# VH-VL binders against Prolyl 3-hydroxylase 1 (P3H1), part 31

Target 1, 115 residues: Prolyl 3-hydroxylase 1 (P3H1), of Gallus gallus (Chicken) (q6jhu8r557to671)
Amino acid sequence: SHLVCRTAIDEKQEGRSDNSHEVHVDNCILNAEALVCVKEPPAYTFRDYSAILYLNGDFEGGAFYFTELDAKTQTAEVQPQCGRAVGFSSGSENPHGVKAVTKGQRCAIALWFTL
Short names: E, the ipSAE of ESMFold2; O, the ipSAE of ESMFold2 at other seeds; V2, 0.75 times the mean of E and O plus 0.25 times the DockQ between their complexes.

## First folded at step 22 (VH-VL; framework fv_ciduvectamig_arm2)

Design Cv2 (from Cu1 with heavy chain F107M; at its last look DockQ between E and O 0.62; V2 from the best seeds 0.60)
Fold by ESMFold2 at other seeds, look of step 22:
Structure Cv2 (fold): chain C 115 residues (1-115), chain A 127 residues (1-127), chain B 110 residues (1-110)
Amino acid sequence: as target 1 above (115 residues)
Amino acid sequence: QVQLQQSGPRLVRPSQTLSLTCAISGDSVSSYKATWSWIRQSPSRGLEWLGRTYYRSKWYNDYAVSVKSRITVNPDTSRNQFTLQLNSVTPEDTALYYCARDHWYDMGSKPYYFDYWGQGTLVTVSS
Amino acid sequence: QSALTQPASVSGSPGQSITISCTGTSSDVGSYKYVNWYQQHPDKAPKVLLYEVSNRPSGVSSRFSGSKSGNTASLTISGLQAEDQADYHCSSYTSSNTWVFGGGTKLTVL
């Protein structure tokens, strides 16, 4: 359970024109070249289910998207909205990222569950 | 601010055990966001990652093949530190030894980079 | 020998661009995208310059850029400055859940 906020002016991503949250998987280490996801420590292998609860919607950009294992082919997109929740399995079925926030600040709570 | 403070002997005789300690302030050795590594540097081999310890529901270690038979990296949660033990040293183990934090991305499962380093300890292995 | 191959030295004049290569295998540089570059000035610990091939941490100049093709990663420094004179090290995460480093490259600014 983590509170995450991203703004259009995030110095950690200075000069970026791409994603504000690179494509990853929550419980395994994605190898997009080999199209595999390696579920071994130090990965957070104990995560079985992920959820994101969006706390606001007064921003632009910041779309949440899913990809194939190649980390490139987008398969779905969810625009955050206040009170919207996105739930998904933490494994290799759901590589995902977040596009850059272009205006304002996006805040969400990330949750992980072990079953 | 995270700080890594190294300590340990700087002269070790061949066949003995090299033992170094890295004390952590500003973070926990059991942090799920990190792994804790030893890295050495010599003119002939450059930087060489030796191994790490980390907590992910339990304690784990990973070691470089080149030293795997001789190395142990241990955490000490009560003192908030981690140690290197390298057995059966030879003059080829003479190097500048660093401890370092490998900061892991906590919103997914991927490594970042070594963001904090100890001050370095030059260890000479000589008879 | 280091696990990753870098040129031992490279030189350039102020204002020039230089590129440092880092060649590994399909089990390291060619495996994951977790390839990093570190800058090291004399008598100092290495400091991260780029991570995940091309990302700059806060405070790193946009003159530093990175790329990867196959088993080779590259660091490019544009607008070379005197303070860029240092050693440069690449690292890669491996398919065996380890880190490996290159042998290092000494950059001399003429």
Scores: ipSAE 0.576, ipTM 0.848, lowest interface PAE 1.5, mean pLDDT 88
Fold by ESMFold2, look of step 22:
Structure Cv2 (fold): chain C 115 residues (1-115), chain A 127 residues (1-127), chain B 110 residues (1-110)
Amino acid sequence: as target 1 above (115 residues)
Amino acid sequence: QVQLQQSGPRLVRPSQTLSLTCAISGDSVSSYKATWSWIRQSPSRGLEWLGRTYYRSKWYNDYAVSVKSRITVNPDTSRNQFTLQLNSVTPEDTALYYCARDHWYDMGSKPYYFDYWGQGTLVTVSS
Amino acid sequence: QSALTQPASVSGSPGQSITISCTGTSSDVGSYKYVNWYQQHPDKAPKVLLYEVSNRPSGVSSRFSGSKSGNTASLTISGLQAEDQADYHCSSYTSSNTWVFGGGTKLTVL
């Protein structure tokens, strides 16, 4: 599990997170041009399921979204909300990213599970 | 807050083995979020990634094709360091050698960038 | 020879915009978004300017921007300043799980 907080660009960034998370897959290295995701080290190949638990909702932006393997075609979007959880398989069927936080600070807990 | 401190000889004879050590403070060589690389720099070739070691439930290595037959990168968990061995060196291996950390994005499995570098070790290969 | 092709040198006057190219192949620059740019001043280790083509880490000026088309990535420096005089290196992740670098570009501010 990992606590992640993201703050809007006009405030000083703290820690190792940016104002957005670029599209990726949790257990493989996404090659969006070839439409494949390579499940090999150094990727975290041991992750089978992922979850995000949002700790607050008093911010703007920061939507969580899924894409096709091209990392561009959005297939679903989840607006963060305090206490909302998003669960998904960690593999190539679920490329995802986070849009920029435009106001305030977004905090969430990331969880990964091995079956 | 991560620091990488290099050590090793600055002069190596042709055909011998170049050996360098990178000591890590502020992180662990076995951190599951990191990969530990050796990179060299010369005027004629610029920066050149040589290889890495990393822990993902077991130890792995990846090496550049240009040096794959001659290179070994080893972790040492007891000393929290990693080493470079480059066999059968020639004058073309003369370069400034760096160790560096590539921190992998924790929310996903993708490379990031080299965020911490050692101080550099200029190694001359000459008779 | 370097795996990625950069011009050996480039120059510009203060206030101008300059662009440095980085050309690879479909197995590196054309494969992934994992293209980075580093700035290096004399006797210093490289410092990241951009990652994933166009993203700036904290503390990097918005004068630095990046783009990619096909097998070529570009670094643009707008509002050129004297302290921008340095070497610039591109890197790319490859389909074989390795990193490659360009040969570097020496930027001279006139």
Scores: ipSAE 0.619, ipTM 0.855, lowest interface PAE 1.5, mean pLDDT 88
ESMFold2 (binder alone), look of step 22: mean pLDDT 92; pTM 0.938

Design Cv3 (from Cu1 with heavy chain Y32N; at its last fold request DockQ between E and O 0.81; V2 from the best seeds 0.71)
Fold by ESMFold2, fold request of step 23:
Structure Cv3 (fold): chain C 115 residues (1-115), chain A 127 residues (1-127), chain B 110 residues (1-110)
Amino acid sequence: as target 1 above (115 residues)
Amino acid sequence: QVQLQQSGPRLVRPSQTLSLTCAISGDSVSSNKATWSWIRQSPSRGLEWLGRTYYRSKWYNDYAVSVKSRITVNPDTSRNQFTLQLNSVTPEDTALYYCARDHWYDFGSKPYYFDYWGQGTLVTVSS
Amino acid sequence: QSALTQPASVSGSPGQSITISCTGTSSDVGSYKYVNWYQQHPDKAPKVLLYEVSNRPSGVSSRFSGSKSGNTASLTISGLQAEDQADYHCSSYTSSNTWVFGGGTKLTVL
């Protein structure tokens, strides 16, 4: 459904924030302060499953990680690898983000499924 | 390159309807990556978000409580634009009106920020 | 009255740091982390400076930083430059799925 590429702008003097994709949930709007995820429009409420397929691995940073609902406590990390797929339910059990790409370009295909 | 081009009358009489149009180029009003907002600015109130329209499998609207009884924001897919209609205006509705896009860059289910704005339309409400 | 409270004006000398506050309620600034800052030069539309409290879009100087505690968000500008003279607006997403803005702060670089 969607090709996503993120690159490091390592030749510029300006820094970016810590992550390429801030922690979110795919089918609800995460309220990390209240530890709830609100499944209402404009969220993509119809997403039931998500998948990421890595197209390359020749970059630094850009790791995919999961958190608790607090959007801070990391529970898992997936190391980038060409051809690796990550599948997960789109709901509040799987808040996730992508760390900053520090060198090179990270490319992946994001897919969402409605069951 | 995304551009938002506003049009509509700049003078409206009290009790009438204020109507503005925002034409979109470089993106689609039906994009599932965006929400389309109207925001106004006045010396007395600063920036004020009025409402939005967006497509997420169907069309939705959200409106600020301050104008909810008087506002309608509609998409026009065939012309790739969206409109503001604000009924029963008073001089307090005099403001610089902007249309703006909130673009969901990563398809995460979360609001982002207004990245593109129209050129602004100063609407005066007076007799 | 704006939904979020900002000081009407602040000032600082070149090279100094300044902080602009944005105070709301538990239904906006104290709710979601979707708190943004916009810079607006005269006769221009606002331009995003920070989003989600502290994130800088590409092209925004690292001199701009943000934080949030409770119902108050803060924008800090370090190493003030003449070009920083502008109006600054905070915004917050609300628990009712709306956006609200602060009243704006005029920054004068002395």
Scores: ipSAE 0.691, ipTM 0.877, lowest interface PAE 1.1, mean pLDDT 89
Fold by ESMFold2 at other seeds, fold request of step 23:
Parts: C-alpha cells; structure tokens; sequence
Structure Cv3 (fold): chain C 115 residues (1-115), chain A 127 residues (1-127), chain B 110 residues (1-110)
C-alpha cells in the first residue's frame, strides 16, 4: 500500500501536457500496438487486485479512467471523492490512467492484493 | 535528492574486464520502484543501453543482445551500489559510460525514463 | 549501427519549427508506447524532454511536441531558440524488455 499525493503546479512553466498517471496495467506491461499485456519482470506480476482510496476531494482534474487495450478508447471514468474507493482486477482487462490535477492536490492510498 | 556517483579505472587493456561502480545516495538500490542501468556513449554508436539490475521481490537482470555474453550487472545492497563488469573488451568498447535510474512508479507496471544519471566515466580500451 | 535511425544533423533558424525523426521496427518504436526523447548539451548527461511519445514532464516547454506513426516517432521543436542547439536522442522500450536508442541528431540553430 502507498500514500500518493499529486498536486497541480500553480507556477507557470509554459504548457503542461502530461497526465498524473499515464495509462498502464498494474501487473503487466501494456503493449497497446499489439493489444497484449506482457506479464513478466520488471512488471509487478504478483498483483491480482488493485484498489484506490481517495483521501480528499478538494481539487480539480485528476479523473480516474479505464481504457481498452489500445490505451486510448476510454470505457469508464470515476470522479474522485473523499472516501470513495475504486477496486479492480490488476490484469489486462483494466488498463487505466489518471488525468492531470489542474487545481489543488489529490491524495490517495493505493493497495495491491496477491491471491 | 538522488545522486549517482561513478568510480572505476579509466584505462583497460584488450581482453581484460571493464569494471565500474555506481554509488547511490538518496535512494536504495533495492527500491521496488526503480531499475538500475548502464548506458554508454560513443561517436559511432551514440547512446547504447547495456543492461540493468532491479529488485521485484527478488533480483533480476536484463541485458542488451549485443553484450549479453560478456556483461554482468550486480547490486551491492550493503554499500548501496551497483556494478558493471564487461568481459573480454576490445577497442570497440571504448566509450563514455553512464549509470542511470529508470524510476517506475509503483502504481503501474510500465517503464518511464532515465531521470538521474552518473557523471560519466570515459573508459579507454587500449594496449 | 544504432537500433533506431535518426538523421545525423538538422538545422533551422530562430523562430522556425524543425522536426527530428526516429525510425525503428515493429519490435521497438512500433511496439510499446514507451518512446522517449532526450536533449543533451555538450559535456552533460542527457535530459528527458518527452516520454510515452508526446508527454512533457514538468518544466519542459510546450515548444517541444511529439508524435508517432507506425515505426516512426517525431520530435518537433517550434519557435526555435539558440538554447535548443544540442544533441537529441530517441529511445524505445522493446518487446524483449530492453531499451534501445537512436544514433542521435545534432541540431544547429543558424
């Protein structure tokens, strides 16, 4: 489990274009071109289930989203809220990312479970 | 702040073993969020990734095909370092050698980029 | 030679846009989205400009942009400035769980 905080950058730095977490899979390395996910080290192959618990909601941006294996086609979106939890299997069925936090600071606890 | 400090001989004879050490401060060689690489640079080949060591519940290595038969990259947890050994060197192994960290955030299984580099060591292979 | 092919040199005048190509194969640039660009000034270690094809880390100017089509990635520098004179390297993660680099491109600002 890990406590993770991501904050918006209020200082001007001429165009931020990155997400807080780019699309990935938790237990395999996603190959979006080949539409496969390679489950071997350095991937965290031992993860079976993932969960995120949001510790606050006083921020803008930071939406959590799922995609198809192409890492582009969004299939679902979850808006963070204080006390909201998101649980999902760690494998190739759940590619996901987190959009940039545009104002404030997003804090969450990430958890991984081995079956 | 993370710092990578390199050390080792700058002159190596052909057929001998090139050995370099990368000392880490501000992070742990056994961090499950990083991989630890050696990269070299020469005018004829540019940057060339050689291999890495990393901890993911146990120790692993990956090596570039071009050097796989000659290379070993080992961690030293007690000294918080990792080493390069390249056997049977030839003048073609003359290069500026860097150690570097690829920091993997523990939320996802994906590589990122080399965010910290050592100062570089120019190693000459010559008789 | 280098696993990825870049032009040896490119040049442009201040204010122009230039593009540097990086061509690999289906096992590297055409495989994962983990394609990065690094800038290297003389006598310094490389510094990341873009990761995952087009993402700018904090502190990197929006003048730097990236794209990828098939086995070729591109770095575009708009509004060229004297400080952009440097070497530029592409890298790609491979289907064999390794990194490969291009041969590097020397950018001259005229």
Amino acid sequence: as target 1 above (115 residues)
Amino acid sequence: QVQLQQSGPRLVRPSQTLSLTCAISGDSVSSNKATWSWIRQSPSRGLEWLGRTYYRSKWYNDYAVSVKSRITVNPDTSRNQFTLQLNSVTPEDTALYYCARDHWYDFGSKPYYFDYWGQGTLVTVSS
Amino acid sequence: QSALTQPASVSGSPGQSITISCTGTSSDVGSYKYVNWYQQHPDKAPKVLLYEVSNRPSGVSSRFSGSKSGNTASLTISGLQAEDQADYHCSSYTSSNTWVFGGGTKLTVL
Scores: ipSAE 0.667, ipTM 0.870, lowest interface PAE 1.1, mean pLDDT 89
ESMFold2, look of step 22: ipSAE 0.656; ipTM 0.861
ESMFold2 (binder alone), look of step 22: mean pLDDT 93; pTM 0.946
ESMFold2 at other seeds, look of step 22: ipSAE 0.608; ipTM 0.866
ESMFold2, fold request of step 23: ipSAE 0.669, 0.645; ipTM 0.871, 0.855
ESMFold2 (binder alone), fold request of step 23: mean pLDDT 93, 93, 93; pTM 0.953, 0.950, 0.953
ESMFold2 at other seeds, fold request of step 23: ipSAE 0.657, 0.641; ipTM 0.872, 0.857

Design Cv4 (from Cu1 with heavy chain Y32N K33S; at its last fold request DockQ between E and O 0.53; V2 from the best seeds 0.66)
Fold by ESMFold2 at other seeds, fold request of step 23:
Structure Cv4 (fold): chain C 115 residues (1-115), chain A 127 residues (1-127), chain B 110 residues (1-110)
Amino acid sequence: as target 1 above (115 residues)
Amino acid sequence: QVQLQQSGPRLVRPSQTLSLTCAISGDSVSSNSATWSWIRQSPSRGLEWLGRTYYRSKWYNDYAVSVKSRITVNPDTSRNQFTLQLNSVTPEDTALYYCARDHWYDFGSKPYYFDYWGQGTLVTVSS
Amino acid sequence: QSALTQPASVSGSPGQSITISCTGTSSDVGSYKYVNWYQQHPDKAPKVLLYEVSNRPSGVSSRFSGSKSGNTASLTISGLQAEDQADYHCSSYTSSNTWVFGGGTKLTVL
């Protein structure tokens, strides 16, 4: 598991468009141009399922989103909320990222499971 | 605070083995969030990534094609260090050698960048 | 004989914008988006400026920006300052799970 906290400085980070967590896949290395995900070390190839548990919700930005393999076409978005969990398969079906935190601090626990 | 401290001889004769050590403080060589690389620099070729060692449920290595037949990078968990061994050196192997960490800050399966570097060791290969 | 091609040198005056190119192949720059830029001052180890083409780590000035098209990545330095005088290196992850570097570009601030 992995505790993640990202903090925005309101005046410095307002209007930022970069991601807090760039698009990736949890058990393979995404090649967005070739639309493939390479499941080889040093990727965490042993991860089968992933989960994010949000510890707070008093921030702006920081939305969790899924994409196609192109890392660009957004397919779903989850707004963090205290106690909300997001579970998904760790493989190439679920490229994902986290949008910039523009105000406040986002804290979550990342979990990975091996079947 | 992470520090990488290099050691090893600065003069090596042609055909011998170049051996360098990188001691790690503030992190573990067996960290599952890091990979541990050797990179060298020369005026004629710039920076050149040589290879790495890392732990992902077991130990792995990756090596640059240009040196793959001559290189070994080994972890030493008891001393918290990793080593470079480059066999059969020639004057073309004269360079400033760095060890460096690529730390996977968000634990996503992707390479990042080299955030901490050793102080560098200038190794001369000559008679 | 570097794996990635950079111009050997670039110069500019304070306040100008300068762009440094990094050209590889479909097996490196054109493969993954894991393309980085490093700044190196004399007698110092390289320091990361950009990763994943365009991302700035904490503490890197917003004057540094990056882009990629096909097999070519670009570093742009806006509002050139004297302290920007340094060597600049690109790197790319390859389809063979290795890193490669460019030959480096010496930036002279006039």
Scores: ipSAE 0.681, ipTM 0.875, lowest interface PAE 1.1, mean pLDDT 89
Fold by ESMFold2, fold request of step 23:
Structure Cv4 (fold): chain C 115 residues (1-115), chain A 127 residues (1-127), chain B 110 residues (1-110)
Amino acid sequence: as target 1 above (115 residues)
Amino acid sequence: QVQLQQSGPRLVRPSQTLSLTCAISGDSVSSNSATWSWIRQSPSRGLEWLGRTYYRSKWYNDYAVSVKSRITVNPDTSRNQFTLQLNSVTPEDTALYYCARDHWYDFGSKPYYFDYWGQGTLVTVSS
Amino acid sequence: QSALTQPASVSGSPGQSITISCTGTSSDVGSYKYVNWYQQHPDKAPKVLLYEVSNRPSGVSSRFSGSKSGNTASLTISGLQAEDQADYHCSSYTSSNTWVFGGGTKLTVL
């Protein structure tokens, strides 16, 4: 599990300070140009289910969204809200991303499960 | 903070094996989100990715086609390090050798970039 | 020969914009979006400048921008400064789950 906080000013992953919310898949490497998702190491092939639990809602932006394999055709969107959880299968059926936080700070816990 | 410290001989004779070690501090060689690469640099070829080792529920390797028949990259979890062995070297293997980390995106299956590099080891293959 | 083709050298005067190209194939630059640029000063290891074609890590100047079309990626440096004098390397993740690099470009600031 991972605690993630993103702000309009600063985003972090293990010593990196950069924006990393672009569309991806949790257990395979998305090739949006070829419309395939390659489930091979070093991908996290052992992730079968994903969940995100939002810890606050006092921010703007930061919407969670799903796409087709093209990484651009949006199919669904979930606005984060304190206590809201989003659960989905980790595979190629659920490419997803997070829109930029434009005001405040967004915090969530990410969880992955192996069947 | 992650640091990569290289060690190994700087002079290797033709036909022998080039062996280098990269010791890791501030991270684990068995990190479930990192991959551990060897990259070399020469004036004639620039930067050249040679291969990697990584843990994803078990140990894996990937190697560049140009060296695949001669290269081995191994982890050592007890010493928190990884090694390069390049067999049957020729003077064309003379280069500045780096170890480097690519810490994959924690939340999704995608590579990033080489964020930490060793200090570099200039290995000369001669005689 | 390097897997990706870059010009061996480019030059520009302070304040100008310059562009460095990186040409590969449909199996690398034309495959995934994982195309990176590294800046390397003398006697230093390369340091990431851009990743995923156009993304800047925190602390990288907005004067650096990137793009990709087909099998060619481009790094553009606007408002050229003396400190930009360095070697620049492109890299691409391949459809075979490997990395490849370009041959490098030496940038001279006149």
Scores: ipSAE 0.715, ipTM 0.889, lowest interface PAE 0.9, mean pLDDT 89
ESMFold2, look of step 22: ipSAE 0.654; ipTM 0.865
ESMFold2 (binder alone), look of step 22: mean pLDDT 93; pTM 0.950
ESMFold2 at other seeds, look of step 22: ipSAE 0.661; ipTM 0.866
ESMFold2, fold request of step 23: ipSAE 0.694, 0.643; ipTM 0.875, 0.863
ESMFold2 (binder alone), fold request of step 23: mean pLDDT 93, 93, 93; pTM 0.955, 0.954, 0.955
ESMFold2 at other seeds, fold request of step 23: ipSAE 0.648, 0.598; ipTM 0.870, 0.844

Design Cv5 (from Cu1 with heavy chain K33R, light chain R56K; at its last look DockQ between E and O 0.73; V2 from the best seeds 0.64)
Fold by ESMFold2, look of step 22:
Structure Cv5 (fold): chain C 115 residues (1-115), chain A 127 residues (1-127), chain B 110 residues (1-110)
Amino acid sequence: as target 1 above (115 residues)
Amino acid sequence: QVQLQQSGPRLVRPSQTLSLTCAISGDSVSSYRATWSWIRQSPSRGLEWLGRTYYRSKWYNDYAVSVKSRITVNPDTSRNQFTLQLNSVTPEDTALYYCARDHWYDFGSKPYYFDYWGQGTLVTVSS
Amino acid sequence: QSALTQPASVSGSPGQSITISCTGTSSDVGSYKYVNWYQQHPDKAPKVLLYEVSNKPSGVSSRFSGSKSGNTASLTISGLQAEDQADYHCSSYTSSNTWVFGGGTKLTVL
């Protein structure tokens, strides 16, 4: 498991457009140009399932989102809430990222499971 | 806090093996988040990535094609270090050698950048 | 020679903008967004300026920016300052799970 916190300085974060975590895949190296994900070391190929557990919800921005392999076409979005968990397969089916935190601090625990 | 401290001979004769050691403090050579690289620098070639060692359930190596037949990078978990062995050196192997960490943070399966570098070791290959 | 092609040198006057190119292939710069730029002052190890084409680590000036198109990445330094005089190196991850570097570019601030 991994505790992940991202914070925003309110004034510094005004108009911020960068993502807190760029789109990636948990068990393979995403090549968004070629629309493939390469499952080879040193990628964490042993990850079979992923989960995010939100520790708070008193922030703005920081939405968790899924994309197609192009890393651009958003297919789903999960709004953070304290105690909300998001589970998904770690493979190329689920490219995902986290949008910028624009106010406050987002904290979550990331979990990875190996079957 | 992470430090990479290099050691090894600075003069090597042609056809011998160049051997360098990189001692790690503040991290583990067996960290599943990191890969441990050797990179060299010369005026004629600039920076040149040579190869790496890393642990992902077992030990792996990746090597640059240009040196693949002559290079070995080995971890030493008991001493928390990793070594470079470059066989059959020629004067073209004269360079400033660095060890460096590419930290593959827990989140996402992707390379990042070399965030910590050793101090560098200038190795001269000559008779 | 080097796997990625950079100009050997570039120059600019204080206050101007300069751009350093880094050209690779479809198997490296054109394959992944894992393209980095490093600044190196004399007698120092390289230090990362940009990663993943355009992202900045904490403490890197907004004057540095990056972009990529096809097989070519670019580093742009705006508002050029004397302290920017250094060597600049690009790197790219490859489809063979290796890193490659450019030959380096010496930036002279006139």
Scores: ipSAE 0.634, ipTM 0.861, lowest interface PAE 1.1, mean pLDDT 88
Fold by ESMFold2 at other seeds, look of step 22:
Structure Cv5 (fold): chain C 115 residues (1-115), chain A 127 residues (1-127), chain B 110 residues (1-110)
Amino acid sequence: as target 1 above (115 residues)
Amino acid sequence: QVQLQQSGPRLVRPSQTLSLTCAISGDSVSSYRATWSWIRQSPSRGLEWLGRTYYRSKWYNDYAVSVKSRITVNPDTSRNQFTLQLNSVTPEDTALYYCARDHWYDFGSKPYYFDYWGQGTLVTVSS
Amino acid sequence: QSALTQPASVSGSPGQSITISCTGTSSDVGSYKYVNWYQQHPDKAPKVLLYEVSNKPSGVSSRFSGSKSGNTASLTISGLQAEDQADYHCSSYTSSNTWVFGGGTKLTVL
């Protein structure tokens, strides 16, 4: 598990991506152009399930979202909330990203499970 | 702060084995989020990725096709370092050799970029 | 030679914009978004400027931008400054789970 914090410094954070975390898959390497996800080392192929536990909610932005394999077509969104957890399979069914935090600091614990 | 410190001889004779060491501080060679690469640079060929070692529940290696028959990259967890061995060298192997870390995205399994590089070791292969 | 093709040199005057191309194949630049750009000053190791085509690590100037179309990625440097004089390298992850680099581009600031 990992504590992950992202902070918005909107006027002083040059080169910040539009997303806090770019769209990816947790156990394979996403090829969004070919619509395939390659499950081979060095990818974290041993991850079977993923979870995010939000530690705070006093920030703006930072929405968690799912996409199709194209990494563009958003299929679902989860608004962070203190104590909210998001669980999902780590595979190609669940490409996901996190939008930029626009104010404050988003903190979450990431968890990965191997069956 | 991660730091990569290279060591090894700077002159190697043809047909011998080129051996270099990269000592790691601020990270572990067995970190499951990292891969540890050797990259060389020459005026005629630019940057050339040679291969890597990494730990993902066991140790793996990947090598560039151009050197696959001659290269070995090994971790040493007790000294927190990794080594390059390139067998049967020729003058064409003369280059500036770097070790580098590729850190894999914390929430994902996608490649990142080479964020830390060693200082470089110019190795000359000549009689 | 190198797996990715870059122009050997480019030049520009202070304040101008320049663009450096990096052309690969459908198995590297055209396969993934994992295309990176590195800046290298003389006698220094490369330093990352852009990753995933257009994203910037912390501390990289907004003057650097990137794009990709098909098998070609591009680095654009706006508002050239003297300290931008350096070598620039592109890299791409491949469908065989390896890295490849371009041959490098020497940028001269006139």
Scores: ipSAE 0.589, ipTM 0.846, lowest interface PAE 1.5, mean pLDDT 88
ESMFold2 (binder alone), look of step 22: mean pLDDT 93; pTM 0.949

